# VH-VL binders against UPF0178 protein Jann_2168, part 3

Target 1, 156 residues: UPF0178 protein Jann_2168, of Jannaschia sp. (q28qc7)
Amino acid sequence: MTDETRQGRLILIDGDACPVKEEIYTCAYRHKIPVRLVAASYLRHPDHPLITMVMAGDAFDAADDVIAEAAAPGTLVVTGDILLAERCLEAGSVVLNHKGGAYTANSIGAQVATRAIMADIRAGLDGQGIGGQKPFSKADRSAFSNALETALRRLK
Key: E = the ipSAE of ESMFold2; O = the ipSAE of OpenDDE; V2 = 0.75 times the mean of E and O plus 0.25 times the DockQ between their complexes.

## First folded at step 1 (VH-VL)

Design i09 (framework fv_ifabotuzumab; at its last look DockQ between E and O 0.08; V2 from the best seeds 0.00; counts 0 for: pae E 10.7 > 2, placed apart)
Fold by ESMFold2, look of step 2:
Structure i09 (fold): chain C 156 residues (1-156), chain A 125 residues (1-125), chain B 107 residues (1-107)
Amino acid sequence: as target 1 above (156 residues)
Amino acid sequence: QVQLVQSGAEVKKPGASVKVSCKASGYTFTSYAMNWVRQAPGQGLEWMGDINPNSGNTNYDEKFQGRVTMTRDTSISTAYMELSRLRSDDTAVYYCARDKGYSSSRWYGPYFDYWGQGTTVTVSS
Amino acid sequence: DIQMTQSPSFLSASVGDRVTITCRASQGISNYLAWYQQKPEKAPKRLIYAASSLQSGVPSRFSGSGSGTEFTLTISSLQPEDFATYYCQQYNSYPLTFGQGTKLEIK
C-alpha cells in the first residue's frame, strides 16, 4: 500500500449538518486514516474500526471545543463553521469546507465576505430564500472527494 | 470567546434620536452579519434589520423604514443602530445579535447564535 | 411578510411533564425555523435551528420537528430551569419574523 506512511493522521468531522460524511469515510478507508465524528449527541455512523463517534455532551458549544482542542498538525478538519475553522487553523490543522475549499489564514475573511455577497444577491427582499444552500450536487460531492484526497496526501 | 457588549441605558423624549452601540470581540467582525432585535416591555421579539459589516449593506424591516440607520466602524469592531423620531411605543430593550449565515461552505441562515446584553431605551415626556 | 403564530400563548405545567409548543407560518418556509428560550431579564438563547437541529450544549430533552408551515418544540421531561418564554423565528425571507411567544410557567 503506497499510503502506509500516512498512518499518524486523523480526520475530525464537525457533525453539525455535514453532508459529505460518506465521502469522508470512503476516503478514510482507502488511506487507513482514523475518523472522529464529533457532535453533542449520538449520530449514526458505520461500525468500522477506523470510525469513532465522540459525543461532546450537552454543554453549549462543547462539540466545537472538542474539535478545536484535538486539532493539531497532522489532523484534517471538515467543517462549515468559519469560527471553528479559524480555531483549527491556528492549531495547525488542514481545514476543508463541505465543497472541498481549503481554509487558510489568508482566505477566511475573503471566503466569508464572498458568501455574504452571494447571499445578499440571492436573498432579495421579494421573498427569496435566505436560509440555505443550493442542493448538494453529484459534482459538488466529486469536488469534495478530490479535494479531500489531495489534502490527505499533503497532510503534515 | 465571542462577546457582544452594548452601550448603556438611555432615556429620551419623543421626537429625539437614539444611537445604540454593539462592540464585538472574539471573532472576525467583518465576517458575520450583525442584526438588531427589540423587545417592548412585556412583549415579544421584533427584528429591525441587519448590516453586513464588510460591505455596509443593510436590510430593514419596513416598519422602521425612514427612521432606522444601521452603521459600523470596522476599526473598533462596533455596530450601531440609530432610531430617529422616537415615540413612546419605541420604549424597548434593543439587542444586537450575530447571525451564522456567513460560514464559507455552509450557512444556516440568519438565526442568531450570540446576543448582546441588551440596551434599555425609554421614551417618555 | 411571513407571520409566525405560536400556540399556546401561555402554558402551565408540572416538573416531569411533556410539553409541546407549536408554531405556524403564514406561508411555506421549508425548514428555515429556529427556536429560542428567553428567561426574564436575559437575552434569548438559541435552542434549535433548521427546525430540528439541536444547538450543541442544549439538553437532549428539547427537540423540534416540522417543515413547511407547521412546527413544534417539545420538552420531553420538564425541569424547573425550563421556566421561560419560547419564540420561533423564520429565516426563509426578509423581514425576519418571530412568533408572538409562549410563556411556560412551572407549577
Scores: ipSAE 0.006, ipTM 0.518, lowest interface PAE 10.7, mean pLDDT 80
Fold by ESMFold2-Fast, scan of step 1:
Structure i09 (fold): chain C 156 residues (1-156), chain A 125 residues (1-125), chain B 107 residues (1-107)
Amino acid sequence: as target 1 above (156 residues)
Amino acid sequence: QVQLVQSGAEVKKPGASVKVSCKASGYTFTSYAMNWVRQAPGQGLEWMGDINPNSGNTNYDEKFQGRVTMTRDTSISTAYMELSRLRSDDTAVYYCARDKGYSSSRWYGPYFDYWGQGTTVTVSS
Amino acid sequence: DIQMTQSPSFLSASVGDRVTITCRASQGISNYLAWYQQKPEKAPKRLIYAASSLQSGVPSRFSGSGSGTEFTLTISSLQPEDFATYYCQQYNSYPLTFGQGTKLEIK
């Protein structure tokens, strides 16, 4: 962390539902960037100097709060939670979803609004989902790795 | 090439301790985590804990916390699992199993890609 | 602790049958799930990791699918050597936990 070249770069993982942790670790090792894995429970993780596990506990939004409070220019956040993504973008972070899609300040408000409408529709259907999601594929995993490499080049 | 060889069967009285060994060969011992899993007669698999042979750091299932101790001796590539204050329901086959190394950039674990042959521990009065 | 529940606990089948075993996690584990095969008096053998990745040397008739909380192991055409007990295992969180097992017996 005292290395001038690496100063201020950090990857924050929303760990409770992340299918791409190993891709993040591989990329972090290659670029010598520290990783902070945050989750409600104590997740299994590499015993490696670059990797830190933070167990936030099960209080309401505790893990999200840890991530949002650490978010800053120079950090990259990986999360599928659009509300957490919005908080992190406001803090100046680069934010990726699990398939490599980047959340942006320009579009996040519309995405949050769409999610809220869909949540209301689901609630009206007694919690039944609408629309299908494709299973996470090898192509999705490759897309994430490519997006992560690209995003890290934007960090200082 | 890779082999995990465990110590022989043990018969113990309630209240005693047992120490099972697992000798590794065919790979760099300190580059892979070692897990301990047990199986009571006719029952399923139960994870007990793991050890990083390089650092000595351990993780235990809370069910065994206070009774289990996992150690290793890097000079002879051997991992140990000691269980104290034995009860009759500790009667089981105890396995060691290799996990991908903690420092590996390609770690997708737990792997459990190689297992010891098992050590039968019988606790009876 | 994450509870892993397998269905069925016991399954009777014939050679050539398509067999499906399911595994449910009490909370989301992404794809951090492995499947093991255990034959009598032997240590378990890993078949699948990362929910769907086949271990080298394991026959292609074995496949895994699922993510999050629901997972399946499928044997497309059962062979005599496949009669065994099968276990799922989550490796997302400590402690690591196994399903209770599915015993696959000849009909």
Scores: ipSAE 0.318, ipTM 0.736, lowest interface PAE 3.2, mean pLDDT 86
Fold by OpenDDE, look of step 2:
Structure i09 (fold): chain C 156 residues (1-156), chain A 125 residues (1-125), chain B 107 residues (1-107)
Amino acid sequence: as target 1 above (156 residues)
Amino acid sequence: QVQLVQSGAEVKKPGASVKVSCKASGYTFTSYAMNWVRQAPGQGLEWMGDINPNSGNTNYDEKFQGRVTMTRDTSISTAYMELSRLRSDDTAVYYCARDKGYSSSRWYGPYFDYWGQGTTVTVSS
Amino acid sequence: DIQMTQSPSFLSASVGDRVTITCRASQGISNYLAWYQQKPEKAPKRLIYAASSLQSGVPSRFSGSGSGTEFTLTISSLQPEDFATYYCQQYNSYPLTFGQGTKLEIK
């Protein structure tokens, strides 16, 4: 069984840790593209016909499953999770991180490997959080907005 | 594009072993668990077990414990399921199925997104 | 093991009919339930995940509901291509288990 179906344009947001939701909404309005916010539990979101919220539950990585399952050609996924990004790329989605970087089939493997290594290192340090991501900056926000705009223009 | 291509049909005698292969392509093989599900003629689906291609760790249904061995060759992105001491009631179509809910070392939920085309295994004297 | 009991085992219906298939779990499985469609000589195709989430590309006439121990797959208006066998599958706990299947035939 292969998924050869194409879904209409849709933006999927990994809502559990997304600092750029407002930018996504704004851009989605301009392009008239629906947005699906996915998170473990309810998150405040605009009351707008284009915006929907899916509560995946509190099971570990439940939100990731929902997003990955919804991923398809024609969808754009915003996530900082490399493993989720990989799943979505394989489904045919365009995937952006929060800083506007695009995950690609060519780069995702190496990124996954790096993540695994880092995870192991962190685990060995009793979860002391060594190697955490830098705080999200205004520059990052701007870069994301630009990348999002570009991606949406290309989204078919 | 994700594809799972299984080996061809097998005919075996009772007591023999069969090893079915499932070659994966279109994705990072080691990032997703691979499941094996079989279906006897005219019967339902039966989960046999899964394997983490990265670690090699396996989960087997107790029904098959001691008789099934799941392995993988990461160099060629291929998963294997070997069933030994075959009986007539092992006659079935055997499917490999990728785990939608597993990626690398993270568990998401073991449901299946991609399936192989199936391998018919016939056990007869 | 979690036993999945599917009902009915056989169902005859006509094009345009509303069809309901039920799956009952021997214990609570939350919403960790998937539905598959299988046509003869083909691998199963997933329709629903997380009990009620429709897989991309699956027609909207398919819907899933339920949580805990009782689940339902509904086809609002049967189409010719919908005649097949359907299976539920829990993924709450190992071993993963399927319902025995429901064969939907043309009346």
Scores: ipSAE 0.006, ipTM 0.601, lowest interface PAE 10.4, mean pLDDT 88
ESMFold2 (binder alone), look of step 2: mean pLDDT 91; pTM 0.929

Design i10 (framework fv_ifabotuzumab)
Fold by ESMFold2-Fast, scan of step 1:
Structure i10 (fold): chain C 156 residues (1-156), chain A 123 residues (1-123), chain B 107 residues (1-107)
Amino acid sequence: as target 1 above (156 residues)
Amino acid sequence: QVQLVQSGAEVKKPGASVKVSCKASGYTFTRYYMNWVRQAPGQGLEWMGDINPSGGSTNYDEKFQGRVTMTRDTSISTAYMELSRLRSDDTAVYYCARVSKYYGSGRDYMDVWGQGTTVTVSS
Amino acid sequence: DIQMTQSPSFLSASVGDRVTITCRASQGISSWLAWYQQKPEKAPKRLIYAASSLQSGVPSRFSGSGSGTEFTLTISSLQPEDFATYYCQQYNSYPYTFGQGTKLEIK
């Protein structure tokens, strides 16, 4: 583990498809919390001592494995992947999705079911000639920032 | 490549228990729900339940509740389905199946299947 | 539990035929229906999910339609490799349930 992990506070970012990296960086700077950006390949990130990039490679689930292995009490994981979220919750992490929704051990099963349904809806619509992802709005970014501030208070 | 490899055929007497294994390879085992489906000779498919390999939580069809137990061992990427108090009508091929990764939580789909394990219950 | 009923249970057809199999749910399942193909001594293979979405790698001659309680699988021009048993499955709610199957035999 790193010295920052030993300090008890570390933010782990599931970097592939994360739209809120800048919000995480800003919050981390304010609170002086280290950030580990994990992705299959190099992602551009600030040249800042609190920000570390980990390239997991492009093997299936390699980035998720890096995040799950680092997850522990005192870590906060940001991911849109519910299955990764379950692994991190089991390890004792606080977990947020990109819109600021918190995953909890008590609710994760219901959330898995709900998101599987939503994924199926998207897949069905795409198969019928309807495409398009819901745009990530300014309200979504604000909600995430507020949730992140709240979640950091839970890392005690 | 993604594979599910099941244990070999079993012959059991009524009242015994059987434990079928399903070894996963080619993907992160804890990321996908594992489903169990059986098929009696000449009959249709019957869903038995699923397990989340990460936390170990399970969902069972009520007809198997109380005599089915689904577990996993993450250190060897293997899921298990144990059926107790076997009856002759438990004679079937038992399949494990993994759901798709599309959208990261595809438990509603069955996209990769094991080859099946034949369990024969006879006196 | 949601009961799934297929029609017909048996169907005889020739290569080149248009084949239609129907599946009815005992209550509304929206579009949460999958179609599976099973060949003798083999595990099932998914063809269709979300009632009408073609599984990747499945030939375009297979199509699905329907919503609510009535669903249809169509094979536009039957090929020799299509002789198999077909199952519908609802995944709207636990427990997941399958239809009884439709055995498609060569004439």
Scores: ipSAE 0.000, ipTM 0.474, lowest interface PAE 16.0, mean pLDDT 81

Design p06 (framework fv_patritumab)
Fold by ESMFold2-Fast, scan of step 1:
Structure p06 (fold): chain C 156 residues (1-156), chain A 122 residues (1-122), chain B 113 residues (1-113)
Amino acid sequence: as target 1 above (156 residues)
Amino acid sequence: QVQLQQWGAGLLKPSETLSLTCAVYGGSFSGYYWSWIRQPPGKGLEWIGEIDHSGSTNYNPSLKSRVTISVETSKNQFSLKLSSVTAADTAVYYCAREGTYYDFWSGYPDYWGRGTLVTVSS
Amino acid sequence: DIEMTQSPDSLAVSLGERATINCRSSQSVLYSSNNKNYLAWYQQNPGQPPKLLIYWASTRESGVPDRFSGSGSGTDFTLTISSLQAEDVAVYYCQQYYSTPPTFGQGTKVEIK
């Protein structure tokens, strides 16, 4: 690996509802990889040359479109949005969810289909409560950090 | 002055789990990575891993299946667990502060603990 | 992983003479955007932990005597002790922190001739 192989690497953060921004920043600083934080409006972020904020505005899917258009081989995308993950995988990106799970080309189609089925079920319930997700834990943060380190090696 | 004090069991049998703790005095955890580095007798240095105050970890890939580093921020302590030890794990184990890029320091240990000799004998 | 190779493995120098230790990385540790080399040097006396001497290839750590200097860029680095003193008898290690895991050279033992 040469200096040239590090150029062009980029971490894209789906900033709305991302609980692991600090973990991403810390890893990016260590590996000298630029980070582009994308959200509908301003999010607090470190004043650091590696960190760039993109405010996509409030139009439908504007933030997702910014991320998907920037996605390419050599980029790593962090998102909990499975439809955005699918678009980014098709563009050649490595994609992680907030708990460090990697989205893969061979499983993403089934996950999208399951989401569509669950959306139909939720719609059929007409707003009935069906329960929530478990809280995000320190173990989840640690798992994410370890997965991020592993995923960045694939960009090398 | 920052001081790191370490402790833990120094004698282990093969297959046991190594457990070491490091306490930080004279400074805070915030803004720094805290690392474990080992040195087999008469050999060089091997970085094991690091943790920050929030519990974010990075591990040496060669050890990641066996290593866990945890932090207790309220006590200014961090700990190393290395499972399934063998004679190859015999080394002096150091804890160290290495800072973060955000604080104008990035990845080089500037304060070290005194070291703990761990011997794995069959 | 980035492999760090030092030369020589051992060096004998008379008191007051110049000591030179070389370190080579298997890939560049220069980050072109900030023009910094992610390289550090350590001194280790028997029975003691390593002590940071130099970071960013050429910046002396606070309290380190000015007879210690670092130079080089990219893949080739040098630690120089301009006038060896008795307390400088130690093993010296270079370390890269450009990429994870951080890796160390095998060490150079400095002895008095």
Scores: ipSAE 0.000, ipTM 0.493, lowest interface PAE 15.0, mean pLDDT 83

Design p09 (framework fv_patritumab)
Fold by ESMFold2-Fast, scan of step 1:
Structure p09 (fold): chain C 156 residues (1-156), chain A 121 residues (1-121), chain B 113 residues (1-113)
Amino acid sequence: as target 1 above (156 residues)
Amino acid sequence: QVQLQQWGAGLLKPSETLSLTCAVYGGSFSDYYWSWIRQPPGKGLEWIGEIDHSGSTNYNPSLKSRVTISVETSKNQFSLKLSSVTAADTAVYYCARDLYEDSSGYDFDYWGRGTLVTVSS
Amino acid sequence: DIEMTQSPDSLAVSLGERATINCRSSQSVLYSSDNKNYLAWYQQNPGQPPKLLIYWASTRESGVPDRFSGSGSGTDFTLTISSLQAEDVAVYYCQQYYDTPYTFGQGTKVEIK
């Protein structure tokens, strides 16, 4: 870190299982904010100067590590992974989930603890999930776009 | 306050292309998906498709081969084209803002007034 | 596609009496992550576009009288008008907005007995 060098605004996408990539790209184009799409392997993305792809590889938590290491004040991270969200908040990033919910430093510790408890409960159960259904609605997509717009304004 | 105004040809002959336009006044255009929905006389509602300001579309599979929805973001307008019309396409056509809950509790009932399209020989 | 079925097709109710309309989806419209039902109810008067009454299965739209209420979860939903007024004579539609294509029930016509 130096007084003369600081990061500009940047959007980091946890690319694996992100249903709102197109919404992120559209918003980024409007505000001229660079986007870094991070995933274990190649994901299709627009051929646009603001959009870059980082393939992190298949090592355990490799994509999460790339995102957390780049996270800093001035960055916005989009992820559904609560453990990654915690790491990014500690680094000073704004963090949104795919439905536009913001993770906060004040509440994230309790959410991580709840996840650990739920994981222990699930270890003894076989869940009756719908399997393969994507219940993500346009209401969710609109809520995300609104939250993203608001969050980007707060990066300044 | 958000208002939707729609216009286009009301009378068509079989095999022609239906063209309707919807303009959005007031409020945000870019934050939502915008839909076309139709209602044949005496029947229920059928969703045709949706578009956002970037031109991203989703279409009803039953109409996908004949439907094109386009957007003119600079004018806050979106348009429907339905090719190769038949008498079965006779309906009132509505434009509408897709359901979206915002924290202010604003009205979600953002529909155009409807355009009656009659396909007759 | 998610199919929406309403019952009855028509309903005659005396002024001041309760009217109930049922809606069934072929698949659950309950999203587990937010625990919300992606189901709406609309009222349509002749020559007018549909008017939103209820969203999230039970949340009343602003300006809608409190005699209108929605209930149910998953696949089975009910719209209730607790005390029918003359202006409530209309066709009512349920809609799922859980997944595309968005689909509507066939409609229920409410008439005065």
Scores: ipSAE 0.000, ipTM 0.481, lowest interface PAE 15.6, mean pLDDT 81

Design p10 (framework fv_patritumab)
Fold by ESMFold2-Fast, scan of step 1:
Structure p10 (fold): chain C 156 residues (1-156), chain A 122 residues (1-122), chain B 113 residues (1-113)
Amino acid sequence: as target 1 above (156 residues)
Amino acid sequence: QVQLQQWGAGLLKPSETLSLTCAVYGGSFSGYYWSWIRQPPGKGLEWIGEIYHSGSTNYNPSLKSRVTISVETSKNQFSLKLSSVTAADTAVYYCARTLRGYSGYEWAFDIWGRGTLVTVSS
Amino acid sequence: DIEMTQSPDSLAVSLGERATINCRSSQSVLYSSNNKNYLAWYQQNPGQPPKLLIYWASTRESGVPDRFSGSGSGTDFTLTISSLQAEDVAVYYCQQYYSTPQTFGQGTKVEIK
């Protein structure tokens, strides 16, 4: 068996638009936890035995499917995608967003429902904007690193 | 100048629980990992564990079942409890600050307490 | 765990002469993304806590004399004292901080011959 199977711990990164990849790599090296970077197309990544790149291709939800299928107790998933987060929580994974917020089974259903409503609104607006976005800050990066360390303690 | 002051029980009998406290003066407590490291007389150094101001801990697997590190952020203090002690736990115990650099946390130890000799004897 | 091995266990050097201590890690402590070695060196004088001398394998801590230098990469590292002074009589330890648990070498005792 591989080191992932023996240890039972694995970090799965939803690589598309993840701003905290370097924080995850640093933490993973420190704790000797394997990382799988998953994206539709190739992303540059460190040449390191702990880091594996999985290119899922351009099919609808292909990258999400790769992550959800690997999700299990003992895995930590980093994603901003609420629908993917729901699938991973159901599989027993710990799930963090890019600012260090943890998704929970108790609250995820409401978040999914809100996302669905917002998607319907966006469709009705014919692509018009309904809000801006906040830039990712140094405080957000620090909050993520702290949350990642805490979440990894729970995987033991 | 950052200083670490440590105190706690020095003499223990086998099966008792070791309790040590470290207080941070002259600098920020938040944003650092704080560690406990021990040294048996005439021997090398063994890292015991670390804690972040949030309460997040990492423990040496060899001691994990017996070690608890806790933090009192409002007092700038962190503490070590080691249960079920034996003669093998006789050592000087140090508290230390983890160096914070470019990546955020370089787990080298830049500031050390003076040490507390703990003797376990029957 | 990453195992750290130092050599020699002890060495005697005349005042003003060069002292060289070696440290080997069982696994590489080089992080390819930043090209940094997660290795530190400490000095411990009798009755005192360890003092950080060098981090990142070769970066001297503030206040540490220029006669101390670190070199090496990956698994093989060296601490050099270019001109031994009386106050340098101490035990020296290498430490990896690449992965938890952080581990130390067994120590090298430096004495005056």
Scores: ipSAE 0.000, ipTM 0.505, lowest interface PAE 12.9, mean pLDDT 83

Design r01 (framework fv_prolgolimab)
Fold by ESMFold2-Fast, scan of step 1:
Structure r01 (fold): chain C 156 residues (1-156), chain A 121 residues (1-121), chain B 106 residues (1-106)
Amino acid sequence: as target 1 above (156 residues)
Amino acid sequence: QVQLVQSGGGLVQPGGSLRLSCAASGFTFSSYAMYWVRQVPGKGLEWVSAISGSGGSTYYADSVKGRFAISRVNAKNTMYLQMNSLRAEDTAVYYCAKDRYRGSGYYFDYWGQGTLVTVSS
Amino acid sequence: QPVLTQPLSVSVALGQTARITCGGNNIGSKSVHWYQQKPGQAPVLVIYYDSDRPSGIPERFSGSNSGNTATLTISRAQAGDEADYYCQVWDSSTYVFGTGTKLTVL
């Protein structure tokens, strides 16, 4: 983290499987908010002063740990990982999933409990929209963008 | 760090049985689906079987259904492939592999060293 | 089961660019992952989600995926790049690997 980033608003992207990176970049440019893209390995990203890539390495949960340790009031985290979302909410972050749904303290416990069930379903090799497909519609992307704009207004 | 260590291969006669083991370390074993992928010497990769993190769901390629059984003991951080009614065409190097994707999608980020299974009279 | 078609072999001169293709109907709608395998060794992930690189994989490796063809590109080829390369997708019924391509560095 830079001193400038720590003193202001920050968007943290859980880079693994984030289908809305371009929407996040566009919004960040408009509002002049720095973005930290975090993943275990290198991910393609714009060469732009607001965009920083953090490669956490290939140790288990290393990327999640980087994000959770950076999470604080004033940060917005984008992730589809409900375990990471729980950690970030406890740190005071605003957390969005990839479709623009907000994780909340009131609902996160139930979602964490459901994670193991959903992991079993995904491993079932029967799911439509499993991550080998590109299921996001224009409506989903618009919903995410609208939710991101709204969430940024909640950052202190 | 993530490690997958395999054992249990060898030479077996047609119609025989073998059990392969894959011992995992460096990650929360019960949270990840695990896989077996095989490779006939000099040929390409073929997915064989999958097991969910809890062990509650198991899946098999059509070529091995009814003959192979995948299982895991999360308390031991170990996955198994029980191979019964073995055929000459099952001769291959067998790899265990783990899922590393969060949210959605599946690919193989870590692989065991491989175990040779030879089915020959 | 569905097949992802790769050329059997590709040759590249030291320092030149190699391109390995992976053909599949509507593969551009799927996410493609690429593995490198050297003789006697387990596969190693070199590209995931069409174009992203794992830590430790040099920037000379890149990927693309559109229409019916995904491509692994290896620029400034080195002797150590000589290996078999496999593409792979999740197709809603199974894990599908490509037929494999042997890359020879001249």
Scores: ipSAE 0.010, ipTM 0.528, lowest interface PAE 9.8, mean pLDDT 81

